# VHH binders against Gliding motility regulatory protein (frzE): the designs that were tried, part 27

Target 1, 240 residues: Gliding motility regulatory protein (frzE), of Myxococcus xanthus (p18769r270to509)
Amino acid sequence: DISNEVREQLDRVESDLHMLRDDAFRFVRRNDDGINTLHGNLAKMADHVAEARLVPLSTVFDAFPRAVREMSRTQGKEVDLVIENADIGVDRSMLGDVRDALVHLLRNSVDHGVESPDTRQQLGKPLNGRIRIRVRVDGDMLHIEVEDDGRGIDPERLRQAAISKRLINAVQAAALSEREAIELIFRPGFSTRDQVSELSGRGVGMDVVKRKVETLGGSVGVSSRIGRGSTITLRLPQSL
Below, E stands for the ipSAE of ESMFold2; O stands for the ipSAE of OpenDDE; V2 stands for 0.75 times the mean of E and O plus 0.25 times the DockQ between their complexes.

## First folded at step 17 (VHH; framework vhh_7pa5_2)

Design z06 (from x06 with M102K; at its last look DockQ between E and O 0.02; V2 from the best seeds 0.00; counts 0 for: pae O 7.7 > 2, placed apart)
Fold by OpenDDE, look of step 17:
Formats: structure tokens, sequence, C-alpha cells
Structure z06 (fold): chain B 240 residues (1-240), chain A 121 residues (1-121)
């Protein structure tokens, strides 16, 4: 009967379709597993390559004690440099920029942060200033802190300076929080006077530091207390 | 060599007046904010008054507001403090201090040796 033959043919076709579907699913699953495995291996390889590119920060820090002593001597200051966790690695490609940023920060601390011996004596501070570099890793980010025990930053003074430099008006200045006021140091045009300091022959301001760090995919922060000192924090990716 | 030399201190009765002077040398005087800071016996330094580099702005501690007047003569590299209506609590060693007209750092780079002001009956 033609009807039975057709039914049998239909059943065969359905069976074949089912088999094809199953084979297709198996193929997709196998390829998906393969792709996932490949992705996993690539990720691991990337991690290994990233690790291989890490260079200890000590490579940069080793020159800093002498530099700080020299900078301090020219100003009649004595500044102690303390470095913590110098063995932490940073991507080799970032070393130059990190060095430049840190040198600038150290110079600022010596030139503008740490008070003169006379001032420190009057304030009851140790005659020698102190700069501390602290390095830590937080997740995938490298944190480098440069802390001084100098005069700190006065937010009100910064507001006034910013007004004077015509970077902001009085209303804008008054609207700034204390934190925002301190962060004015990173605004373009603010640090121009720092460039004129006889000792900083290279017109590098804190705005330049910020730009460099940001170019590396990082961020810069500042905390300061009047009379106690300032801390600049560089946040950088440990690997690029 | 940076030098700040204070003068004009002395002993006065309550209600009296003194005029302090500070002669500056060895740095560009007009590029600095100048301040008077005093230290009373057993106390830390107390900021008294400040004047901007060009003299356009003056500031005073609440304790001396209305009684003291800060001024400067950049041509003479001299800072002044006119102290009127002096009180016993004004007794202190008065220092001249210089702060660079720089961005936002507080406190002073240079200090004088101080001049003694004593207010006593």
Amino acid sequence: as target 1 above (240 residues)
Amino acid sequence: QVQLVESGGGMVQPGGSLRLSCAASGFTFSDYYMSWVRRAPGKGPEWVSEISSEGGSTYYADSVKGRFTISRDNAKNTLYLQMNSLKPEDTALYYCAAEPDKWGYSEWDYWGQGTQVTVSS
C-alpha cells in the first residue's frame, strides 16, 4: 500500500534528520569545548607572558636615595628616604614612565613638601624630613605611594591660587570640597609656577604626572593634612 | 644667605602699642607671603597675621583681629606689625616668617630669630 510505503519513508527521513541533528549538536559541543580549552590556554599563556615581563621596582628605586640626598643638599635640607616592598614587579614597558613620575614626586616632596630645618625646628618636627615610598598590589593593580612628612597641602590656599591663576572663579572655588580643592594640583596650568622653581629645570607639573599615569591605564590620587604631610598614590596596572 | 631680622619688641603695659619690623635679605622678598608667628611660653607656634606678596591681601588670627595691622614695604624688604591694645596674652616671642608664593603649600620656609614682646602691668 502506497500509504505504508510513504509512512516508512517518512519515518526513515525523520530518523535521519534526528541523527543529523544529534551529530550537529555533538559537533557544536566538541567545537565549543575545544574553543573554550583554547581560550583557557591562551589566557594562561597571556598570564605567563605578563609575569615574564615583570621587573622589580628596585631597579628604579636603587637610584632614589642618592637623588633625594642630592636634591635635599642643594636646599639645605636633610631628607630620609624609606622604601617598602621594592621587590614587587612592574611591567618593563612602564618602568621609564614610572621612574619619571616618581622622580617628579620626590622632587616635589623635597622642594615644596618638606620644610626647611628652621621651620621644622620651630614646629617641633624632626630636623630631617622623611619621604616614604610604599608599594602594594591590590588585585591586578599596583599601588605606589609617595608620602612625605612635610607641611601638607592647604585646600584654601589652593582655592585662592586657582582663582589667582584664573583657572576657576570664586564661586567655583567655594563649591569645591576639600578633596576637590586638593586635587586642583592636577589641573593643567596650576603647576606652572612649580616649573619655574630654580631647581626643577624640567617644567614637569603634577598634571603631567597625572597624564602619564592615565596613559598607562592608571590613576593618581592625593591625600594631605596640613602640618602632617602629603601622600601621592599612583595606581597602575601590574601588567599591560 | 637668607636672613630675617625682627626688631621693635619690648615690654609694654596692657593697652599699650608696639610696632614690629622685620628686615629681609637674601631672597626675593616680593615673591613671598610674609607672616608673623608668635610663640608663648609653654605653647606651640601660633600664626598671628599674613600679608600677600604684593600687600593686597591681609589676614589675621581671630585673637588679634582689629588690634594688629600687618603691612609691608617691598622696596625696603621690610615687614611690619602694628600692635595696638596689647594684652597680657599677647606676650610671646614674635617671629617673621616667609612663605613662597607657590601653589597651596602651607607653612613657612624661612624664620627670623624673633623679637620678644612682653605685656605686663
Scores: ipSAE 0.011, ipTM 0.281, lowest interface PAE 7.7, mean pLDDT 84
Fold by ESMFold2, look of step 17:
Structure z06 (fold): chain B 240 residues (1-240), chain A 121 residues (1-121)
Amino acid sequence: as target 1 above (240 residues)
Amino acid sequence: QVQLVESGGGMVQPGGSLRLSCAASGFTFSDYYMSWVRRAPGKGPEWVSEISSEGGSTYYADSVKGRFTISRDNAKNTLYLQMNSLKPEDTALYYCAAEPDKWGYSEWDYWGQGTQVTVSS
């Protein structure tokens, strides 16, 4: 019978297809398991290598107290530097750039943030100014805060300066919140001394700090209160 | 009105010395960083030196380190630049400039008219 032969052929084809399907799933599963294991082991190895490349920030921070004392003495100021959690590490390749950024921040705080002792006395502040560097890690990001207890940043003066430098118009300036106005210090072109052929010994404005931090894959923030001081926060990946 | 008036320029032979002065009026001198900026013939401005508001910190361009000394007298509202071991490359119009002490950014508010320094054999 012809109908029976066709059915038997179809049954054999169906059985062969089921076997092939099962073999294919087994093959994919074994290879997928092996690939996932390899990816997992490579990720663990990468983590260990990244950790081994970390160097404590104290390697560069240890010079800062002397630097701040020298800056303070030459300015006729008295400034205490407190450094917290400098045992936290960062990729060795980033140390120079981190050091350079922080030196700019420290110089700004001593030169322009912290008031003279006479001015601090008039304001009812302790005669010794204070700068605090605090480091913490949040996930894979390093956070470095540099805080001073100086004069702070006046958002209205920043708005007016931005208008005079033609970075924004008066309507735009009025629309800025105080927080947004303070962030103007990072705008390219905010420091007018950038147009001479050599930079001053104290460097350039905060836009240079921001650019350096951004080349490291990070970001920079600012908070400030008039009369109470300013905090700059650098956010950097711990490894590049 | 605000005024910055430079003086003390002149002609001098290589190796000689000059002392520039900048008399300031019309603003609170002791609140300002003061700078010397020079412009050689056909060139853009070049920063030379800077002194902090209270005189404690001084800064110099590499080309003048060890030869020039900046100073100020806040009681007399006067900025100075002592220039020793002058070279022909120092020939320029020298300006004083004032910048208010500002956190995080800089801008020069006031400029003088300049005083000519010529170093020639």
Scores: ipSAE 0.036, ipTM 0.390, lowest interface PAE 6.2, mean pLDDT 83
ESMFold2 (binder alone), look of step 17: mean pLDDT 85; pTM 0.856

## First folded at step 19 (VHH; framework vhh_7pa5_2)

Design aa1 (from y04 with D31E; at its last look DockQ between E and O 0.75; V2 from the best seeds 0.62)
Fold by OpenDDE, look of step 20:
Structure aa1 (fold): chain B 240 residues (1-240), chain A 121 residues (1-121)
Amino acid sequence: as target 1 above (240 residues)
Amino acid sequence: QVQLVESGGGMVQPGGSLRLSCAASGFTFREYYMSWVRRAPGKGPEWVSEISSEGGSTYYADSVKGRFTISRDNAKNTLYLQMNSLKPEDTALYYCAAEPDMWGYSEWEYWGQGTQVTVSS
């Protein structure tokens, strides 16, 4: 009976279609699992690569004690450098910039922060100044603090400097909080020496440090008190 | 009124010596880093030398190292530059500049009018 044959053929076709559908679903599932696994592996690989790029900050810090001693001695100062958590890693690509920034900060602390021994004696401070570099990790961010126990930053002097430079007027200067006044050191045009000063390795403004840190995806902060010293905080991504 | 007055410039032969002076007034001299900056004709300003507020630290451009000596007398409010072994390339107008001794601050606040130094055979 032709009708039965046609029915049988239809049943076969239906069965085949069902099998094809099932195979297609299995294929899609396998591929989805494969893609997920691949994504997972890529993520792990990215993490491994990021870890492999980390270099201990000690590679930079190891030279700092000598540098600080040399800078201090030439000025008739004695400055102790204390470094905490130097084993923390930083991305290799940032190492040079971090080094430069820190050297600049150390120089400022030695040159303009730490008082002369005579002055420190008069103030009842230890004869030796102290600079502390403290490193910590906070989540995905690296925090590097450079703290000195020197003379600190005078916000009023900075206000006056800003007025003299015509960056702000007297009313604006008076309206600044102490914190805001201190933060003037980061303001473009405030501490800009002509390119000539940059070539001498001296006179790099804190605005340059800020720009460099920001280019790395970080931030810079300052805290200071007259007579107690200054703290600069660099916040940087631990990995790029 | 703040004043920086340079003196001691002049014409000398190559290999000669000059001593520049900068007399400061109108501000607290001992609270400033002092620098010499020079400008040659047709060139931009060039930093020459710097001395710390107390005189303990001195810095020199590579071009003048070993030949120039910066010093200061805070009691006299005077900055000096001893220039030895002068070369024709040292020909420039030499300025005295004062920078406040402040953390994070790197700018000359005061400038003199300059003194001319000419090194020529």
Scores: ipSAE 0.589, ipTM 0.765, lowest interface PAE 0.8, mean pLDDT 88
Fold by ESMFold2, look of step 19:
Structure aa1 (fold): chain B 240 residues (1-240), chain A 121 residues (1-121)
Amino acid sequence: as target 1 above (240 residues)
Amino acid sequence: QVQLVESGGGMVQPGGSLRLSCAASGFTFREYYMSWVRRAPGKGPEWVSEISSEGGSTYYADSVKGRFTISRDNAKNTLYLQMNSLKPEDTALYYCAAEPDMWGYSEWEYWGQGTQVTVSS
C-alpha cells in the first residue's frame, strides 16, 4: 500500500522530468532557429543599406576634364581625358578618398607621363597625349584603371634611386625584375617628399595613395612600358 | 659630382627684396623639378615654391603667394627665387632642391647647402 503509492509518485515525477527535459531541448532549438533567422535578416538589411549608399563615380569624375585641361595648359602639354563607365556607383563614404587618389594619379600622368607636343612629334606619337579612366565591376570589387600614353616608368632609374636612398644595395637592385623595380614607387620610404611638403596634391608619393586604397580594403597595381605609357589599377570593394 | 649652390641671401629690412640663385651642375637640370625649401629657427623644413622641369608651371605655399616668384633658366642650369615684400617670418635658411621628373617618384634627390635670409628691423 504505502509502498505502492510511493512508487507511483516516483513514476509520475520521473515522467514529468522526461517531459521537462524534452521541453527544454525544444526551447533551445527554437531559440537557435530564431537567432539564425535574426542573423539572416540583419545580413539582408545590411545589404540593402550598402546598396542605398552607392553614389555614381560621375559625381567625382565630372570635375576631372577641367582639372586635366588646366594641369596640361600650365605644363605646356596637350592632353585629352577619356572617362568610361562613370555611372558605376561606389559607397558614398569612399568618394573623397577615391577622388584624392585619382587626382594624384592624373597629376602624375600629366606632369611626368605625357610628353610635350614637340617631344611627341619627335617620337612619332600623336601630338595630343591621352589619359583614360576605365571603371568596371568584377564581383563585389570595383576596378578603376588610369592609363596614359606617355613615356612610361623607367625601372633602371628606380633601381638607382633605391640604391641612393640605401633601401637596397646594388646586388639586390640587380636582382629585381623590371616589374619589381617599377613597384618600388609604392614602397614606404621611397618617396619621402610629403613629409616636408605643405602643398596638398603636389609631391605626394604613391605609397600614400596605396595606403589610402588599402585602408578602404583595396589594392593598387602598376604596369608600364618605356615609350608606351603606364597604367595604374585601383581595386576597391564597391561598398564597405 | 652633383652640386646645387645657392647664393643671394643676406640681411634686409621688412618690405625689402632679395633674389636668390641656385647654380646646378652634375646632372641633367632640365629633367628635374626644382624647389625652394626653407628652415626657420625652431621649425622644421617648409616647402616654399616649385617650378616644373620645362618652367611652365609654378607653385607656391600660401604664405608666399603674390610676394615670391620662382623661375629657371635651363640654358644656364640656374634656378631663381625673387622675394619681394619680405617679412620677419621669412627669416630662414633657404635651400634649393631637385626632384626627378618621373611618374610616381616624389623625392628631392639633391639638395644645396642653403643661403641665409634674415629679415629684421
Scores: ipSAE 0.592, ipTM 0.747, lowest interface PAE 1.1, mean pLDDT 87
ESMFold2 (binder alone), look of step 19: mean pLDDT 87; pTM 0.880
OpenDDE, look of step 19: ipSAE 0.553; ipTM 0.751
ESMFold2, look of step 20: ipSAE 0.579; ipTM 0.736
ESMFold2 (binder alone), look of step 20: mean pLDDT 87; pTM 0.877

Design aa2 (from y04 with S57E; at its last look DockQ between E and O 0.70; V2 from the best seeds 0.60)
Fold by OpenDDE, look of step 19:
Parts: C-alpha cells; sequence; structure tokens
Structure aa2 (fold): chain B 240 residues (1-240), chain A 121 residues (1-121)
C-alpha cells in the first residue's frame, strides 16, 4: 500500500530529523563546553601571566632610605623612613610610575612636611621626623600610604593660594570644607609649576601625581591635620 | 601689600660679578621658598636658583652652577644672588619669586619687578 510506504518513509524522515537534531544539540553542547573550558583556561593563563609580572615593591623601596637621608641632611633635618610590607608585588609595568610618584611624595614630606629640629623641639615633637610607607592589598587593589608626622597641610593657606591664583574667589574658597581645601593640591593649575620651574628638578605638582596614578587605573587621596602630619594614599591595581 | 623689590643689577664686563638683592615685605618671608628667575630678550623665562624657606637647601640651574650662589636672610626679609664669572648669556631681567612652603604646592605666588643685569664687553 503506497500510503503505508509513504508513512514509513515519513517516519524514517522524522526519525532522521530527530537524530540530526539530537546530534546538533550534542554538538552545540560540546562546543559550548569546549568554549567555556577554553575561556576558563584563558582566564587562568591570564592570571598566571599577571602573577608572573608582579615584582616586589622592595625593588623600588630599597633606594628610598638613602634618598630620604640625603634629602633630609641637606635641609638640616633628620627623618626616619619606615617601610611596611615592601615584599608586596606590583606589576612590573607600573614600577617606574610608582617610583616616581613615591619619590615625589617623599620629597614633599621632607621639604614641606617635616619641621626643622628646632621647630620640632619647640613643638614638643621628636627631633627626628618620621615618614612611613605602608603597603596593603585590598582585593585586587594595592594601597600605598605615605605618612609623615610633620606640620600637616593648612587648608586656609591653600584657600588663600587658590584665591591668589584666581582659581576660585573668596566666596568659593570659604565654602570649601577643610577636606576640599586640602584636596586643592590635586587641582590642575594649583600646584603645578610652569614649564620654567620644572627645570628646578623639584617636585612636580600633585596634580601630575594624581594624573599618573589615574592613568594607571588608580586613585589618590590625602588626609592631613595641622601639627600632626599628612598622609597620601595611592590606590593602584595590583595587576594591569 | 606684598612687595618684592629687586636691586643690585647693572652692567658688567664678562667675568665680572654682581650681587642681587630682593627685599620682601607684606608676607611671612620665612614661610616661602624663594627663587630667582631671569628673562633674556627674546627668550622665555628661565629658572636660575631656589632656596628653601630656612635656607638649608639650595638649587641651581645647570647654566649657573658653580657661578651663582643663592642665600637669604630671614631676619631681614631679603633674598640674595651672588653672581660670579658672569657671561654675556647671563644678560637678562632677574626676578625674585616667592613660593609658599606648603606640602604639595609648587608655584610661585609673588613676583618682583625685576632688576636688569647686562653682561657686555
Amino acid sequence: as target 1 above (240 residues)
Amino acid sequence: QVQLVESGGGMVQPGGSLRLSCAASGFTFRDYYMSWVRRAPGKGPEWVSEISSEGGETYYADSVKGRFTISRDNAKNTLYLQMNSLKPEDTALYYCAAEPDMWGYSEWEYWGQGTQVTVSS
């Protein structure tokens, strides 16, 4: 019966279609699994590469004690440098920028933070100033703090400086919180010397430091109190 | 009113010496880093020398190292620049500039009118 034959053929076709569908699904699943596995392996490889690129911060810090001593000596100051957790790794590609930023911070602390021994004596402070570098890892971020026990930052002086530079008016300056006033040090055009002053070899403005850190995917913060000192915090990705 | 008044400029022969002075008033002189900046005709300003607020640290441009000496007297509110072995290329208007001794701050806030130094045979 032609009808039966056609039915049988239809059944075969349907069966074949089902098989093809199943094979297709299996193929897709297998490929998805393969792709997922590949992605996983790539991620692991990326992690391993990232780890391999880490270099201890001590590579940078090892030169700092001498540098700080030399800077201090020329100013008639005595400054102790304390470094904590120097063994923490940072991406090799960031080392140069981190070094530059930290040198700038150390210079600021020695030059403008730590008081003279005579002043410190008058204030009842230890004769030797102290700068502390603290390194911490927080998740995937590296935190580097540079703390001095110097004179701190005077927000009122910064307000006045900003007014003098015509960056803000007196009303705006008065409206700034102490924190905001202190953060003026990061403002473009505030602390940056013109091209002429860059020749002095003295510190680039903190705005440059901020920009550099931000370019690395990080952030910079400042806390300071008059008479107690200042702390700059660099937040950087541990791996790029 | 803040004032920086330069003096001591003049005309000298090559190899000669001058001593510049900058008298400061109207601000707390001891709280400022002080610098000398010069501007030659047709050229941009050039930093010459800087001295820390307490006078313990001094800096010089390479062009003047070994020849110029910066100093200050905080009791007199005066900045000095001893210029020896002067060269024709040192011819410029010399300005006194004051930078607040502040953490994270690197800008001259006050400027003088300048004193002319001319080195010519």
Scores: ipSAE 0.532, ipTM 0.733, lowest interface PAE 0.9, mean pLDDT 88
Fold by ESMFold2, look of step 19:
Structure aa2 (fold): chain B 240 residues (1-240), chain A 121 residues (1-121)
Amino acid sequence: as target 1 above (240 residues)
Amino acid sequence: QVQLVESGGGMVQPGGSLRLSCAASGFTFRDYYMSWVRRAPGKGPEWVSEISSEGGETYYADSVKGRFTISRDNAKNTLYLQMNSLKPEDTALYYCAAEPDMWGYSEWEYWGQGTQVTVSS
């Protein structure tokens, strides 16, 4: 019949549509699998490139024993430097900034941290002061600790300085924990000597060190106990 | 209570010498790095020299190296600046300034009133 012919055409169209749908889904699945594989391979390659850019910290740290010896001689002190885990690597682009930051920390520890041999004898300490640089990795972050066994940082003196500079009042100063008071060394406006043209001489504030580390995507911390010494900790991304 | 008092300034001819003194009181002098800073007519302050708290390390601006010598006497709480081969450009008001010998804190906490040095023909 005419109605039979129309039904046959409709059946053929529906069959063709099912075939096209199945082919389209199969095509999408194949391409999706290939895209996922490519994405995974690119991620692996990015990891390999990042690792290849890492350079051992020893390339910078190897100069530090001589530098500390010279600083110590100049100040009439005896200081031993111990460096641990310098084989750990960091992105080559960060080496200069890491060196600059650590030199400032070492200078502070020799100049202002470690006591003279006579004072150390009176305190019952070994005559040779000690500075230790320790490196470790936690996830994708480097931790570099610079520790001295010197006089430490006096939180009460820092509270008084902050009051005198009108950064805080006496009530606020009393509310600071010892840790918070010591962290005042990083506060903008606390050390101002290096901010005046031609007055700086040799002074470098710890806020400069903190800003440099933060520019690298990291952070800086301090821990100190009077009479026992101080530890500055730099946390930095290992790469990029 | 805290005082830094400079003395020893005056008028000298080019090539002359002067010795400046800074007498300190009201704080523990030996716990401070000491500096000389000068202000010439029409200019901003210029750091001149610095000496460590124990006296073992000295620093000088390039403009005065070889001509000026900084020293201190911690028993007398006194800072000195020996100025030789003086030039007209050394004419300035000279201040002493004190910075605590402290880890991580770099600040001139105390200043004197200054002593005038005039080098003129």
Scores: ipSAE 0.604, ipTM 0.770, lowest interface PAE 1.2, mean pLDDT 87
ESMFold2 (binder alone), look of step 19: mean pLDDT 88; pTM 0.880

Design aa3 (from y04 with S53D; at its last look DockQ between E and O 0.80; V2 from the best seeds 0.61)
Fold by OpenDDE, look of step 19:
Structure aa3 (fold): chain B 240 residues (1-240), chain A 121 residues (1-121)
Amino acid sequence: as target 1 above (240 residues)
Amino acid sequence: QVQLVESGGGMVQPGGSLRLSCAASGFTFRDYYMSWVRRAPGKGPEWVSEISDEGGSTYYADSVKGRFTISRDNAKNTLYLQMNSLKPEDTALYYCAAEPDMWGYSEWEYWGQGTQVTVSS
C-alpha cells in the first residue's frame, strides 16, 4: 500500500529529523560548555598574568625616606616619613607613574605643607613634621594616601589665585565651597608652570598628577584643613 | 601695587659675567618662591632658576646649571641671579617671577618687565 509506504517514509524522516535535532543540540551544548570552559580558563589565565605583574610598592618607597630627608634638610626642616603597607603589590607598568606622582606629592608636602621648625614651635606642633604614606587595597582598587601634618591648604588663597588667573570671577569664587576651592589645585590652567619647568622636576601642577592618575584609570582626591595638614588620595587599579 | 623690577642686564662677551637683580615691592616677598625665566628671540619662555621662599632650596635648568647662581635677600626684598660663563645662547630677556608658597599651586603670580641680556662677540 503506497500510503503505508509513504507513512513509513515520513516516520523515518521524522525520526531522522529528531535525531539530527538532538545531535545538533548536543553539539551546541558541548560547544557551549567548551566555550564557557575556555572563557573560564582565559579569565584565570588573565588573573594569573595580572598577579604575576604585581610588584611591591616598596620598590618605589625604598628611596623616599632619603629623598624626604634631603628635601627637608635643605629647607631647614625636619620631616619624618612614615610608610604603611609598602608590601602591597602594584602593576609593574604603573610603577613609574606612581613614583612620579608620589614624588610630586612628597615635594609639595615638604615644600609647601610642613612649616619651619620655628613656626611649628609657635603653633605648638612637634618640631618635626610628619608625612605618612598609607596604602590599602579596596576591592580591585589600590588606595595610596599621602598625608602631611603641615599648614594645610587655604581655600581663600586658592580662590584669590583663581580670580587673579581669570579662571573664575569673584562671584564664582565666593560660591565655591571650601572643598571645591581646594579642588582648584586640580583644575586645568590653575597651575600652568608645568610647561616651562618640566626640566627641573619642579613646578608640576596637581592637574598633571590628576591627569596621570586618570590615564591609569584612577582618581585623585584631596582633603585639607588649615593648621592640620593635607591628605592626597590616589585611587588606582591594582592591575591593568 | 605689586612691582618686580629687574636690573643688571646688558651686553657682554662670551665667557663674561652679569649679575641680575629683581627688586620686589607690594607683596610679602618672603612668602614667595622666586624664579628667573628668560625669553630668547623667537623662542618660548624658558625657566632658568628657582629659589625657595627662605632661600634654602635652589633649582636650575640644565642649560645653566653650574654657571648661574640664584640667591635672595628677604630683608631687601631682592632676588639675584649671578650669571657666569655666559654663552650666546643665554641671550634673552630675563624676567623675575614670583610664585606664592601654596600647597599644590604651581604658578607665577607676578612678573617683572624683564632685563635684556645679550651675549655677543
Scores: ipSAE 0.621, ipTM 0.771, lowest interface PAE 0.7, mean pLDDT 88
Fold by ESMFold2, look of step 19:
Structure aa3 (fold): chain B 240 residues (1-240), chain A 121 residues (1-121)
Amino acid sequence: as target 1 above (240 residues)
Amino acid sequence: QVQLVESGGGMVQPGGSLRLSCAASGFTFRDYYMSWVRRAPGKGPEWVSEISDEGGSTYYADSVKGRFTISRDNAKNTLYLQMNSLKPEDTALYYCAAEPDMWGYSEWEYWGQGTQVTVSS
């Protein structure tokens, strides 16, 4: 009879549907497990790549003593370079930008920071000037400090320069604290020499250095006291 | 009032020599790095040479190395450029420019009016 046959077929269909549902859930679960495994393996691979890409800063810093000696000889100055914690690593992809930024800072310290031996003698300073590079890690951020014991940065001279360039007026300049005046070195448009010639060979504005560091996800700070010297601090992620 | 006044330009045959001077007034000349910058016909400004505040360091563009000599006399507030073995490519208006000796500030603050140098047969 047709009615019994239909009922039995419906029972078979229901049983087949339950099996199919169970198979589908098993397939989805296996697929989800495989995706989770792939995500976990990809995360491990990313960690290994990041660790393998760290390169000690000494690979760049080892050239700096010679560079500072040549800069100093050219300027008729005597400058000692001290480097601390150069064994700390940074992502290989950032190494060139870090080197370039630090060379600019060293050039500024030798050319404009450290006084001539005659001037240092008149000021009662050691005839040998000093530049110190210190590296440390704070969380996932590198801190690189470049300090000199030179003349420091004169906030009044910077106020005057900013007025002359019409970046601020005299009232605004007088309202700046010494710290705010010193930070004018980072202001876009403050140093414009790099616009005139690509081959001048002597330094770049600090706004270029700051822009480069910020592109790497970092920041730049300055502190200075007239007669005591200046410190530039670069803060950079250790890995991109 | 700050002034930079160039002199010594003129017309010269290829291979000849000229000596440019730049007289400075109105600022403390010995505290400034001094540069020569030139502008050739149809081109933008091109840095030529630079000398440190006390004269211990000199720098030259590759195009003029070995032919030009920059010097300064801080007692007379005067900058010089001795130009030898001149080429037609050296034809330009030559300016002196002053940059203060300041950490973190790279700017030619003062400019002269320029002196014309023309090198042709």
Scores: ipSAE 0.484, ipTM 0.700, lowest interface PAE 1.7, mean pLDDT 86
ESMFold2 (binder alone), look of step 19: mean pLDDT 85; pTM 0.848

Design aa4 (from y04 with P100E; at its last look DockQ between E and O 0.35; V2 from the best seeds 0.00; counts 0 for: pae E 8.2 > 2)
Fold by OpenDDE, look of step 19:
Structure aa4 (fold): chain B 240 residues (1-240), chain A 121 residues (1-121)
Amino acid sequence: as target 1 above (240 residues)
Amino acid sequence: QVQLVESGGGMVQPGGSLRLSCAASGFTFRDYYMSWVRRAPGKGPEWVSEISSEGGSTYYADSVKGRFTISRDNAKNTLYLQMNSLKPEDTALYYCAAEEDMWGYSEWEYWGQGTQVTVSS
């Protein structure tokens, strides 16, 4: 019976289609699992590579005590450098930039932060200034703080300086909070040196430090109090 | 009114010496880093030397290092530049410039009118 034969053929075709479908699904599942596994392995590999790229910050910090002593002595100052958690790792590719930023901050602390011994004596402060570098890890971010016990930053002076530099007008300056006024140190044109100024033996402006840190995917902050000192905080990714 | 008045320039022979002075008024001199900048004919400005607000740190361009000495007297509101072993290439208008001693580094805020230094045989 032709009808039965056709039915049988249809049944076979349906069966074959079902098998093909099942095989296709199995294939997709296996490949999906394989892809997921591969992705997992790639992620792990990336993590391992990232870890392998970490080098201790001590690689940078080891030179700092001497540098700070030399910088301070030339100014007739005595500054103690305290470093905490120098064994924390940072991506090797960032070491140079981190070093440069920290050297700049240390210089600022010595030059502009820590008072002369005579001034410190008058203020009832220890004769020796202190700079503290603190390192901590917060999640995937590295926090490096450079704290001095110097004169601090005067927000009013910064307001006036900003006005003088024509960066802001008097009304704008008056509207700045203390924090915002202190943050003026990072503004382009405030600390930026022209080509001539860049030839000086001094470091670069804080705006450059900010840009450098930001280029690394980080951020920079400042806290300061008159008479108590200043803290600059670098927030950087631990790995790039 | 803020004023920076340079003096002490003149004409000298090569190998000679000059001492420049910059008298500051109208601002808190002790709160400023002070610099000497020079401009030679047909050239851009060139930084020469800088001294910190308290005078503890001094910096020099390589071209003048070992020959020039910057100093200041905060009690007199005066900046100095001792120029020894002068060379023809030192011929320039020398400016006094003031930068406020703040956290970080900034641009010079105040400038003098300059004093002419000419080194010629």
Scores: ipSAE 0.062, ipTM 0.478, lowest interface PAE 3.0, mean pLDDT 85
Fold by ESMFold2, look of step 19:
Structure aa4 (fold): chain B 240 residues (1-240), chain A 121 residues (1-121)
Amino acid sequence: as target 1 above (240 residues)
Amino acid sequence: QVQLVESGGGMVQPGGSLRLSCAASGFTFRDYYMSWVRRAPGKGPEWVSEISSEGGSTYYADSVKGRFTISRDNAKNTLYLQMNSLKPEDTALYYCAAEEDMWGYSEWEYWGQGTQVTVSS
């Protein structure tokens, strides 16, 4: 009979097809595993290259105590500078812009934040003002805080200035929270004296600092309490 | 009440000199930066000079550099502007102004009423 022979051949074909399917599946899986491993290794290599480009912030921060001393001497003030965690690194391509932004913040703290020794004595504060730079890394973001113990920022005076300059009306000003009012310092063109400040060598407006930081892909924040001082926080990608 | 009162203006021939004074009261003068600002006929206000609160730093617009000298006497609450080698283009109403020292924000908070300087034959 011939029907038994056909059945046997069909059984052999079916078995061969199952084996071929299984072999193909194993081949595909092994290649997928290899590709995923390669992608993982390439990602690790890219991370190592980015890390090697990092330069410690101390390379530019080490000049800050001298700079603050000179700024303070020019203004007739006494200011101590404390720098924390400056061994943390940032991409070399960002160092100049970070340095420039921080110099502007330091000048603003000396010029506008810290009171004269006579005023500090009348207020019961230590005669020496204090500026602190603190650095930390949170994920891929670098956080740099510049804190002073000066006069702080008065949100009501900022509301009134904004009304006087016609940037907002009285209703809009009243609706601002204290935080929103303090953030008016970042508004482009807020101070009409920016040109004179550059000529006089005094500090610059905060809109310049914000623009610099934003070109680096970062952001700027402010926290302040009247009579107690101000903190400006820069948030930057550690590497670009 | 805060007051800034300018004096010392007048008429002078080209090449002459004048000394302007600004008497301050009603605020702690020694804590403020002080400036001179002028307004010439047909022009807007022009910053002229600025002096730091203790007098250690002085600044000048290019148009007056080398000819004008700003100074202050914190014991007398008085700001001065010595104006030498005066030119007709220096003709203006000259104001003194006290600059509020605010973090991240600067503004001339107090102003005087001005003193007229006229340079002509």
Scores: ipSAE 0.013, ipTM 0.305, lowest interface PAE 8.2, mean pLDDT 81
ESMFold2 (binder alone), look of step 19: mean pLDDT 83; pTM 0.835

